# VH-VL binders against q9h9l3: the designs that were tried, part 71

Target 1, 176 residues: q9h9l3
Amino acid sequence: PRKMVAIDCEMVGTGPKGHVSSLARCSIVNYNGDVLYDEYILPPCHIVDYRTRWSGIRKQHMVNATPFKIARGQILKILTGKIVVGHAIHNDFKALQYFHPKSLTRDTSHIPPLNRKADCPENATMSLKHLTKKLLNRDIQVGKSGHSSVEDAQATMELYKLVEVEWEEHLARNPP

## First folded at step 22 (VH-VL)

Design y151
Fold by ESMFold2, fold request of step 23:
Structure y151 (fold): chain C 176 residues (1-176), chain A 123 residues (1-123), chain B 111 residues (1-111)
Amino acid sequence: as target 1 above (176 residues)
Amino acid sequence: QVQLVQSGAEVKKPGASVKVSCKASGYTFTSYFMHWVRQAPGQGLEWVGWINPYTGLEFYAQKFRGRVTMTRDTSISTAYMELSRLRSDDTAVYYCARSGTYYYDQGPRFDPWGRGTLVTVSS
Amino acid sequence: QAVLTQPPSVSGAPGQRVTISCTGSSSDIGLGYEVHWYQQLPGTAPKLLIYENSERPSGVPDRFSGSKSGTSASLAITGLQAEDEADYYCQSYDSSLEGWVFGGGTQLTVL
């Protein structure tokens, strides 16, 4: 049996008009919600748009941020060999420039039993905020001061726990 | 059509450097990773490293660190691999190959490959 | 020495089934990293044959199939044909080497 962690990332805009999403914060929690990693990360390209309203990232956060290549190494060391849970997790791995094994990846935005439990259409892509409110009775991502990646990673792990037994059995029968 | 066109064959002496180019067409160059793989005559495939053309960040196999430099020019959609302090066992065909940046678009598989550039190192 | 181990050669008669094994370690295939297969016809560049353990790109016949279990993967070719005579390489990612790794290659001979 493998250990399980949850990940959430915040992105800033780089490239022309800030349209490219680049990693600027990453949080990883264990099964119990304890924080294993939480760092601000300096993208290797010039930041054009901090996207602060959603990312919570400001210029001062970048002053002591860990350069991307170093942070990526630290993050991959934690993820290697583990089941990694996230919400729309493909965006997080893309920002990390990393291919985590599909067999060890869990995406709470695309788990039909989880949607069913929330009284949502099974095949819909539901937001983390919506699922967390419905199933955990918690409000996350409130206001316009940006998301907390620690809070979001913790919520993601708790959501997965609600369907973990059923979904792990499903994946054993239906390998991705 | 996605295509990778590599520079022509090169003959070098031991101790020299060689720079091989790989021009991409038919796709957005900065949206995919570029890998370099070599194959010595009669031998198997050996991964040299990769570059992210968007960031310019590179990662090299340990064997080549300190001798290889991977760069790119996004204005002409071209990746480069330079190998220095050449020795006779660097004689090989050098391939470029494209991979995706996430599973929803190609994933980690290498497709397509360039036709290869023969580099011969001899006295 | 190749990181992933393949038999140096295999052979079969037309119409037969052959398999090519690819054995890795606990830091690559055994850690969950997917296996990809490439076919290299004599004098040509490698061509993608199977990706992510068992997926076929368009244009690859369904008589080619792949599987993975534990630290090993296998490429199966059924209905063997003369044009299948080539070298075959498996590929994965290795966490201890922090890089992409290939098998040593398998020369398939059609008798």
Scores: ipSAE 0.846, ipTM 0.924, lowest interface PAE 0.9, mean pLDDT 94
Fold by ESMFold2, last read:
Structure y151 (fold): chain C 176 residues (1-176), chain A 123 residues (1-123), chain B 111 residues (1-111)
Amino acid sequence: as target 1 above (176 residues)
Amino acid sequence: QVQLVQSGAEVKKPGASVKVSCKASGYTFTSYFMHWVRQAPGQGLEWVGWINPYTGLEFYAQKFRGRVTMTRDTSISTAYMELSRLRSDDTAVYYCARSGTYYYDQGPRFDPWGRGTLVTVSS
Amino acid sequence: QAVLTQPPSVSGAPGQRVTISCTGSSSDIGLGYEVHWYQQLPGTAPKLLIYENSERPSGVPDRFSGSKSGTSASLAITGLQAEDEADYYCQSYDSSLEGWVFGGGTQLTVL
């Protein structure tokens, strides 16, 4: 059986008007929630908007941050061959400039059984904060000082475990 | 609508360099990756590398590291591949090909391809 | 010395079914990376035929289909037509090579 990890990333704004999302922090946890990776990452382009209210990224974090190409290499070595769980995970892979196999990707923002457990519409895109509060009785992303990607990755793994058996069986019969 | 127009055929001597261009039209150039693939006469396809036109960052197949340079000019939506220290076995058609940046928009598949640029290295 | 292994040639009569295999390794297809297929008519650029194992782009007839199992993938062509005479390449990503890889190509002859 393949090993499973969860990932969460924080993005800053680059490009015109800061509209392009670029990777500035990445956290990866194993199945038990232990941290495998947690680094600030220096984007290859000029940062226009740190998006600190959501990202928690400030100028001082970038001083010793790992350059994107190096960080990407480190991250991909961890992800290779594993089932990777995330929330709206397409944004994380896009920021990494990497195509993880669809068959090894799990997105807690698009799992109908998970929404049903939370008494949410099965096809709605629910926030990580909402699902975590409803199903785990935890408050994450508290305050306005930005998100913790470690905390968010850990919450994402715990949420997936609630539906893991059902969803893995579904995917085995309905390959993505 | 989406098109990749490549520069014309080149004839080079061993030891020279060649720079092939690929002009994109019909889409936002910086929103998709650009790959380079070559095909020697009578042979199969060989991936050379790719560039992210937004960042300018490039990734090369190990075989070509040290001899290939991929660049782009976003003002004219054009990608370039330069191969130096040419040898006779670099004779090939060199294709550019577009891929997406994530699965929700094209994903990793190569579509479209340029028509190819024949580079002949002789003598 | 292509990374993905394809038969060098296959043939079939008009109207028949042919299949083209593509066998990879534990670092590419076997690790879960999707397989894409390209058709190359003589003297032309490759054209996308099948992507992400089994998906068909607009304009590709449904007589072309793809599948993947374990370390192998397969392209099937039914209702074979003269215009299908071409070279066919499979493609995937290989984590050990850290890059995109192609099969050696299969020359399809329509008898």
Scores: ipSAE 0.860, ipTM 0.931, lowest interface PAE 0.9, mean pLDDT 94
Fold by ESMFold2, fold request of step 23:
Structure y151 (fold): chain C 176 residues (1-176), chain A 123 residues (1-123), chain B 111 residues (1-111)
Amino acid sequence: as target 1 above (176 residues)
Amino acid sequence: QVQLVQSGAEVKKPGASVKVSCKASGYTFTSYFMHWVRQAPGQGLEWVGWINPYTGLEFYAQKFRGRVTMTRDTSISTAYMELSRLRSDDTAVYYCARSGTYYYDQGPRFDPWGRGTLVTVSS
Amino acid sequence: QAVLTQPPSVSGAPGQRVTISCTGSSSDIGLGYEVHWYQQLPGTAPKLLIYENSERPSGVPDRFSGSKSGTSASLAITGLQAEDEADYYCQSYDSSLEGWVFGGGTQLTVL
């Protein structure tokens, strides 16, 4: 059986008007929620907007941050061959400039059984914060000082576990 | 419409270098990856590397590291591949090809391709 | 040598079905990376034919289809036509090589 990890990333704004999302932190946890990776990452482009109220990233975090190309190599080594769980995970892979196999990708923002458990419309794109509050009775992303990617990755894994048996069976019948 | 227009054929001697260009039009140049692929006469396709035109970061196949340099000029939407210390077995058609940056917009597939640039290396 | 293995040639008569195999390893197709197929007509650049194992771009007839199982992929062409005479390449990503890899190509001859 393949091992499973969960990932969450924090982004800063680069490019014109700070509108391009660039990777500035990445956290990876195993099935039990233990942290396998948690690093601040220096984007290869000039940071226009730290987006601190959501990202939690400040200029001081970039001083000793791992350069993107090095961090990407470290992260991909952890992800290779594993089922990777995330929330709106396409944004995380886009920021990593990496195409993880679709058959090994799980996105808690697009799992109908998970929405059903939360009494949400099956096809709605629900936020991680909402699902975590509803299904785990936990408040994450509290305040305006930024998200914790470790906390978010751990919540994402716990949410997936609620539907893991049903969803893995579904994917076996309906390969991506 | 999306187009990739490559520079013309080159004839070089062993030991020289060559720089091939690929001008993009019809799309936002910095929103997609650019790959380089070569094909020796009568042979198959060989991936050389790729560049992210937004960041300027490049990744090369191990075989070409130390001899290849990929660059771009975003002001004219043009990608470049330079191959140095040329040998006769570098004789090939060199293609540029576009890929997406994530699955929701093209994904990893190569589409379109340039028409290729023949580089001939002979004494 | 090519990382992905394809037969060097296949042939078929007009109207028939042909298949082209593409065999990889545990670090590429076998690890789950998707397979893409390209058609190269004589004297032209490769053209995308099938992507992500089985998806067809607009303008590619549904008589072209792809599949994947284990470490292998297959391109099927039904209703073979003279204009299908071309070289066909499979492509995937290989984690051990950290890059894109192609098959050696298959020359399709329409008899």
Scores: ipSAE 0.872, ipTM 0.936, lowest interface PAE 0.7, mean pLDDT 94
Fold by ESMFold2, look of step 22:
Structure y151 (fold): chain C 176 residues (1-176), chain A 123 residues (1-123), chain B 111 residues (1-111)
Amino acid sequence: as target 1 above (176 residues)
Amino acid sequence: QVQLVQSGAEVKKPGASVKVSCKASGYTFTSYFMHWVRQAPGQGLEWVGWINPYTGLEFYAQKFRGRVTMTRDTSISTAYMELSRLRSDDTAVYYCARSGTYYYDQGPRFDPWGRGTLVTVSS
Amino acid sequence: QAVLTQPPSVSGAPGQRVTISCTGSSSDIGLGYEVHWYQQLPGTAPKLLIYENSERPSGVPDRFSGSKSGTSASLAITGLQAEDEADYYCQSYDSSLEGWVFGGGTQLTVL
């Protein structure tokens, strides 16, 4: 059976007015929620806006952060050949500058059976915080000190497990 | 309209270097990846590498590492590929081609392509 | 050697159906990476024909179709026309080479 991991990333603002999202932290967990990777990453461009209120990234984190190109190589070796679960995962892959196969990608922001379990409209895009509260009875992303990508990756994996059997069978019948 | 305009044909001697340009227009140059692909006469397509014009970071096919350099100038929306220590088997048409940065906008497919730049390496 | 294997040539009469195979390995197509197809008319640059296994860009007629299974992909052309005479290349990503890879190309002759 193909191995499964969950990923979550935190971004900072680069480029004009800090509008470009650039990777500054990445966390990967296995099926059981054990941390396989958790590193602060130095973007290849100047950081204009740390976005600390949401990202949790501060200047001190960048002092010993792994340069982007090195971190990307490490991350891609972990992801290769695996089913990768994330929430709005296209943003994570865009920040990694990598195209993971669609057939091996699971996005908890776009799984109708998961929305149904949360009593949400099946085609709605629901936040990770909302789904986690409704389905796991957990509060994540609490306060104003920023998100934890480890916490978010673990929550994402647990959410996917709630619908894994149904959704994997659906995808087998309906390849992307 | 989206367009990639490449520099003119080059004739080089073995051991020299060549630098091919690809000027982009009709889109935001820094929002898409730029790839280089070559085609020797009568042969197939061979991927050389790509650059992210936003970051300036490059990734090369293993075969070309150490001989190829990809750069860009964002002020004139132009990507460059330089190949050094040229050999006769580097004779090829060199194409630039655009890809997206994520699946929701173009994804990994190459579209459009430049018209190609013939590089001839001969004594 | 091309990383993806295609037949060197295929031929068909006008109106016929032809297929062009593209066979990869467990590190590219077999690992799940999508297949894209390009048409190259004589003396011109390649042009995108099919992407992500089976999607057609605007302006490509529906007589061109693509499919993928296992380590292989296939391009089908129905209602063959004289202007379809070209070289056809498949493309994917290969994780062991850490890069984009092409088939060796297939020369389609319309008889």
Scores: ipSAE 0.862, ipTM 0.933, lowest interface PAE 0.8, mean pLDDT 94

Design y151
Fold by ESMFold2, last read:
Order: sequence, then structure tokens, then C-alpha cells
Structure y151 (fold): chain C 176 residues (1-176), chain A 123 residues (1-123), chain B 111 residues (1-111)
Amino acid sequence: as target 1 above (176 residues)
Amino acid sequence: QVQLVQSGAEVKKPGASVKVSCKASGYTFTSYFMHWVRQAPGQGLEWVGWINPYTGLEFYAQKFRGRVTMTRDTSISTAYMELSRLRSDDTAVYYCARSGTYYYDQGPRFDPWGRGTLVTVSS
Amino acid sequence: QAVLTQPPSVSGAPGQRVTISCTGSSSDIGLGYEVHWYQQLPGTAPKLLIYENSERPSGVPDRFSGSKSGTSASLAITGLQAEDEADYYCQSYDSSLEGWVFGGGTQLTVL
């Protein structure tokens, strides 16, 4: 498997005090940034905190949202066999209740060459917003209406392309 | 101490149902997945399915769909597996086993396992 | 039917090295899913031995090692001891079956 996609998810709060993060939107783009998947997803647990300021999720989005189990099946079918790029991507896979192969996973929050390009400490965890501003001269996650997972997935793919050759060579020499 | 304590051995006739329990202790029950694995006498391990105790969401191996139901009771930190329309080839030891929910906390490996529950199906 | 293929048995004398193979397909090991190994002593539940291809949990001696290449994985045991006599199972995820799969098991005999 050689094809590459980028993923970004938005979470809402479930469980006591809304502290558990549960999947409420998922967007997947291909290498060129074309949208392959973009759905609002109804968590299997009661939503306590929509986290709208960051998630962009409102009660109205949940009315016709795809139930989690169905959405998970659709998403996993797209991800299977592909290199999946994300930012802090372990949170996305945790929310999907899925273990994607480590050898096919790329996390733009933890790529030393990418941080170096941004004049950031090589092993620091950097936000998607910061890297996108520094390296792509674009403002994402603007305003208080919440993040766009499509915008974020597209930005994540563009960031990975900046280091793709170097990082793929590194991983070939240093399998995860 | 993390422990999984399973219910005792069962003897059933063909056509009956069995419900095996697995009580967790020493960790937050809703923070990890619970798997069920069976082993027929003298045979290897066979994955039956898993449940997320937080959501109650379950996934079954294709072979068992329509006959297996996995549930849990979070108030007593207990997972259950029920197998219906039993036949003699369902005779096996049924194990529960814990896995993590993401790579930074245990990942997909099964650890620990319960001691197993022998289910015997015979006339 | 076991999805992952292991030899039914292997044997070795105390102090020897043995290897146990685990062969999968393009929908499991070959697709990149990690391999885990379990030891099952007679009359007991399986115990985690190796995870994520080559990692050893605390308490597992370094004479146990794992590796993966292509569609196959291997468990190596050096310095065999009588206590190593057990059944050994490999495990991975299979995308076509949408589930976890085990090898058929390998009975290790220490001569």
C-alpha cells in the first residue's frame, strides 16, 4: 500500500463532566487535497459538552449525523492499506477505536525535519495552527466558530509534503 | 493488581445458551477494551470479538455473528459473553483479555488474560 | 481455521536456540499490522511474551526476541530452559476478516 491520505477529526465531550473525547466529525482528503470523506458522526454515548468553540459541532449537526458504528466502518474502509497522515493522529485513531499500523502512520506533530523547517525544537509537539502559519503562510482555525476538519486535513497533507522525501527515507532506515 | 476473574465452568446441552462473566479489578474498567477468545480442547486460540466497556459498542468475528452477544455492567466492572444455540463444537475454554485503546496506553496487545471458563456442550 | 501459519511443533535441547515462524498474508502481517506473541504453559491462560513485533514486557527475559519481515514474523528463543516448554501463539489483525487472528500454535518441547 502506497496511497496516502490525511485525516482530521473533531471531538465532543461525553462521560462525567464531558471529559471523554468522542468522535463527532471526520474528514479525509487524498494527496491532492480532494475530499474523500466528510461526515458528522453521532457518538454512541450522550453528548455532555459539544465543545463548539473548538469542535464546531452544534446540536443541529447531530440530528442527521451518521451513527458511530456505521461511520467507523466507512472510514476504516478508506484508511485500510494506506499511509495515513494526521496531526496528533493518535487522538483520531483512539476516537475511531482502531489501531492503524504504525508503519503506515505519519504524525505531523512529531516529525523532527518538519519542526526544523519551522525553526522549532526538533522533538517538541507543535500545533497544526502554528506549523501551518510558519510553513504555509496560511491562517487556519480562525475565529471562535470551531475548527474545520476539512481545512485541517488539507493543511496536514500540505505540511507532510514539505518533508515527505526525507521522512519516508528516514522511516525506511528506521522502521517504527 | 490488575485482575480478570471469570465465572465457573458450565455444562450445557445442544440448543441452550451460556453466559460467561469476566470481572475486572485494579484498573479503570471503562478505559480499556475487553476481548473474548476461545480454545477448543487440544486446539489453538480463536478470537470471538470485543466490546468497548465505556460505550457498550461491540464487534464480533464473522463466524459468531448472530449467535454471540457481548455486554457489560459498568457498576460492577463486569463484561459478559453470551453464546446461543450451542452445539458440541462450541465446547471450549472461553477467555477474556484486556487491550488498550491506543498505542500510548498498552496498544492492541492482550494483557492480562482471565483464567478461562470451560464450557462443555454435550448430550 | 488458523489464519496465521505456525509449525505445529519445534524442539531443542537446553541451551540451544530455536525459532518459531508465523506466516500471514497481504491482508494482515503483509499489510503492516503488528505481531504479538503469547506463551501458554500447560493448563494455564496465555501470557503476553512479545508485542508490537519485538517489544518485551517487563519480566520477559532478553533471550526471547521477535522480528517481522514482509508477510512473516519470527520468535527466537536462545538459551533454552525447561521452563520454556509451552505452546506459543502469534497474533495480528486481519483487514479482510475485520478482526484479530491467531496462528495455530507451536508446541515447544525441551529435550
Scores: ipSAE 0.872, ipTM 0.936, lowest interface PAE 0.8, mean pLDDT 94
Fold by OpenDDE, fold request of step 23:
Structure y151 (fold): chain C 176 residues (1-176), chain A 123 residues (1-123), chain B 111 residues (1-111)
Amino acid sequence: as target 1 above (176 residues)
Amino acid sequence: QVQLVQSGAEVKKPGASVKVSCKASGYTFTSYFMHWVRQAPGQGLEWVGWINPYTGLEFYAQKFRGRVTMTRDTSISTAYMELSRLRSDDTAVYYCARSGTYYYDQGPRFDPWGRGTLVTVSS
Amino acid sequence: QAVLTQPPSVSGAPGQRVTISCTGSSSDIGLGYEVHWYQQLPGTAPKLLIYENSERPSGVPDRFSGSKSGTSASLAITGLQAEDEADYYCQSYDSSLEGWVFGGGTQLTVL
């Protein structure tokens, strides 16, 4: 009944030593993998570390980036009322300074049936890259150019679809 | 122990401005959000807005946009709420209250609360 | 005025069970946003009583419980005590207002 979307965000380092993760890109895809949102976002604080080899974010991406407050409004409008799927999604929501309902949140990094299907320990936290390779036979986050949040969001959705029926039934019996 | 110490009571005339302070201690000031909530005499609680002390970003309730300004001084772990163009119906106790940044660190619940600052607007 | 609807007052005798309702809409509780409850003793600041629908902070006795279903939430107090006489407020998030919202508050009187 509720629409489902997948989200993935890229973070840059802010703060005195760049240890604070700040939102710099956000991608949202629908159930079929169609891109609903994909924008570079300008953090409210000075960027100390672009974390480029992981984030894919470069200084030139921030030139015309959407201010955080504006981007947040756009993103929240898309997410409101939907089941939101993500990998280690707490990082994304924290960066957004947003509290999506727990009952409408799906974190593929904490779905035991998904790990079981991938022949991984059920209680382990596996990377998106590993699960995608094992279950979808697809390579993501390849090279040193950084991640693609669109690609990662699409992979996250595809992974969830593998266990959707089982997991939704589990959550219905065991609501968070 | 986590504490929020607010500034003393204020008496203002209509049209004036008031700035209330909230000094935090017992935790990392920049790791939690700070909210402001007011309560008119004999009335309920009304959310005014919040600020991220780390970034300085603030979000206000629609009712107060254009009249309220939330700021912070990280060097002294203090949050400020300034309300301008005061009216009689702004008379209330103003509270600061802490919330987390996500569910794993307290989440959106407000805890603790300051003791409140009475702001009286009277001709 | 308040976005969430609470009964203005409830009462009970010591030892009884009382329930306070909090009715929201499709833009707040109905969207799944968590409900929190606060207790406010006379002349004091609000105190967190229940968070995330049914969780109790340290120091809150188990005779206080919370639940939510659909567009409504409920606070239940069993074994009512004189010290429970206070105002109680529910809180949630409203997506249409882009902010947190409170109920109108319920005054609990212990007879």
Scores: ipSAE 0.940, ipTM 0.964, lowest interface PAE 0.5, mean pLDDT 96
Fold by ESMFold2, last read:
Structure y151 (fold): chain C 176 residues (1-176), chain A 123 residues (1-123), chain B 111 residues (1-111)
Amino acid sequence: as target 1 above (176 residues)
Amino acid sequence: QVQLVQSGAEVKKPGASVKVSCKASGYTFTSYFMHWVRQAPGQGLEWVGWINPYTGLEFYAQKFRGRVTMTRDTSISTAYMELSRLRSDDTAVYYCARSGTYYYDQGPRFDPWGRGTLVTVSS
Amino acid sequence: QAVLTQPPSVSGAPGQRVTISCTGSSSDIGLGYEVHWYQQLPGTAPKLLIYENSERPSGVPDRFSGSKSGTSASLAITGLQAEDEADYYCQSYDSSLEGWVFGGGTQLTVL
């Protein structure tokens, strides 16, 4: 059986008016929520907007941050061959500039059985914060000092576990 | 209409360098990856590497590291591949090809391709 | 040279079905990476034929189909036509090489 990990990333703004999202932190946890990777990452482009209220990234974090190309190599070694769980995970993979196999990708923002457990519309895109509060009775992403990508990755894994058996069977019948 | 227009054929001596260009039009140049692929006469396709035009970061196939440099000029939507210390077995058609940045933005498939630039290396 | 293995040539008469295999390894196709197929007509650039194992881009006839299983992929062409005479390449990503890889190509001859 394939091993499973959860990933969450924090982005900063690069490009004109800081509108492009670039990777500045990545956290990966195993099935039990143990941290396998947690690094600040230096984007290859000038940072225009640290987005600190949401990202938690400050200038100080970038001083000794791992350059993007090196960090990407480290992250891909962990992800290779594994089922990777995330929330709106397309943003994380796009920021990594990496095409993880669709058959090994799980996105908690788009799992109808998970929405159903939360009494939400099955086809709605639900926030991690909302699902975590509703289904795990936890408050994450509290305040304006930024998200914890470790906390978010751990929450994402716990949410997936609630539907793992059902959803894995569904995907086996309906390959992406 | 999405197009990739490549520079004209080149004839070079062994030991020289060549720089091939690929001008993109009909799409946002910095929103897609650009790949280079070569094909020696009568032979198959060989991936050389890719560049992210937004960041300028590049990744090369192992056999070309140290001899290839991929660059771009975003002001004219043009990607470049320079191959140095040319050998006669570098004679090939060199193609540029576009890929997406994630599955919903074209995915990893190469589409479109440029028409190719013949580089001939002979004494 | 080629990372993915394809037969060097295949042939068929008009109207027949042919298949072209593409065999990879545990670091590419076998690890789950999708397979893409390109057609190269004589004297032209490659053209996308099948992507993400089995998807057809607009303008590609449904007599072209792709599949993937284990470490291998297959391109099938039914109702073979003279215009199908071309070279065919499979492509995937290889994690050990950290890059894109092609098959050696298959020359299809329509008899």
Scores: ipSAE 0.847, ipTM 0.925, lowest interface PAE 0.8, mean pLDDT 94
Fold by OpenDDE, last read:
Structure y151 (fold): chain C 176 residues (1-176), chain A 123 residues (1-123), chain B 111 residues (1-111)
Amino acid sequence: as target 1 above (176 residues)
Amino acid sequence: QVQLVQSGAEVKKPGASVKVSCKASGYTFTSYFMHWVRQAPGQGLEWVGWINPYTGLEFYAQKFRGRVTMTRDTSISTAYMELSRLRSDDTAVYYCARSGTYYYDQGPRFDPWGRGTLVTVSS
Amino acid sequence: QAVLTQPPSVSGAPGQRVTISCTGSSSDIGLGYEVHWYQQLPGTAPKLLIYENSERPSGVPDRFSGSKSGTSASLAITGLQAEDEADYYCQSYDSSLEGWVFGGGTQLTVL
């Protein structure tokens, strides 16, 4: 069986009105929740909106941030060949300008058995915060200081573990 | 309709440089990636590199690093590929091709393609 | 010099079934990266035929199909027609090269 990692990224706003999401932090944890990667990343474009309330990113974090192209290389080296678990993970991959194989991707925002366990509609898109509270009885993304991508990645991995056996069997019978 | 219109054929001497253009229309230029692929006469397809038109960030195949430069002008939705220190084996049709940015738009597939630009390198 | 391996040529009579193989390695197809197929008619630019292993774009008839298993992919053409005579290329991503790669191409002749 392939090794699993969980990823969570924080984005800032770029472009004329700050509507384009650009990578500003990336956290990767292993199956046990140990941090493999956690870096602030300098976007290739001028930051217009730090989105601090949600992203937790501040201007001071960009002073010694890793340039995007360098960070991307480091991150891809970790992800290559792994089963990558994330929540709404398509946003993370998009920000990384990377196409991870679908067969090696696990998106906790699109796992019907996980929603069923949380007494939610199977085809609904639930937030990571809601699923974590309901299934793990844990509060994440608390306060107004922004998210912790490490905390979110760890929560994502723990949620996936709840349905891992069932979901992996399902995927084996129904490969994407 | 989505279209990629490329510049005309070029004839160059060895050691010279060539710059091919690809003008995009029918879609938001900065919302998709642009790739360059070449094909030598009677040979197969060879990926050269790609560029993100929004940021201008580019990634090249190892074979072309140090000799190729990809740029874009967003004001006219045009991508450029410049190849320097030309040699005879650079003679090929050069194509630009669009791909998506993630699986929910177009994904990594190349579509559409430009009609190609013939670059001939001869002494 | 192509990273992915294809047979240089295949042939079939009208109405027959033909298959084109695409063999990769543990750093591309074998790593799980999706395979795409392109058709190139004589004197024209390539056009997308199959994407993400088995998906057909609008306008591509269902007699064209794609599959992927292990380190290889395959393009199948049923009910072969004269208009199918062309070059076919598979494409994937190679992590070791950090870029997209093509097969050497297969020339399909309709007898």
Scores: ipSAE 0.942, ipTM 0.965, lowest interface PAE 0.5, mean pLDDT 96

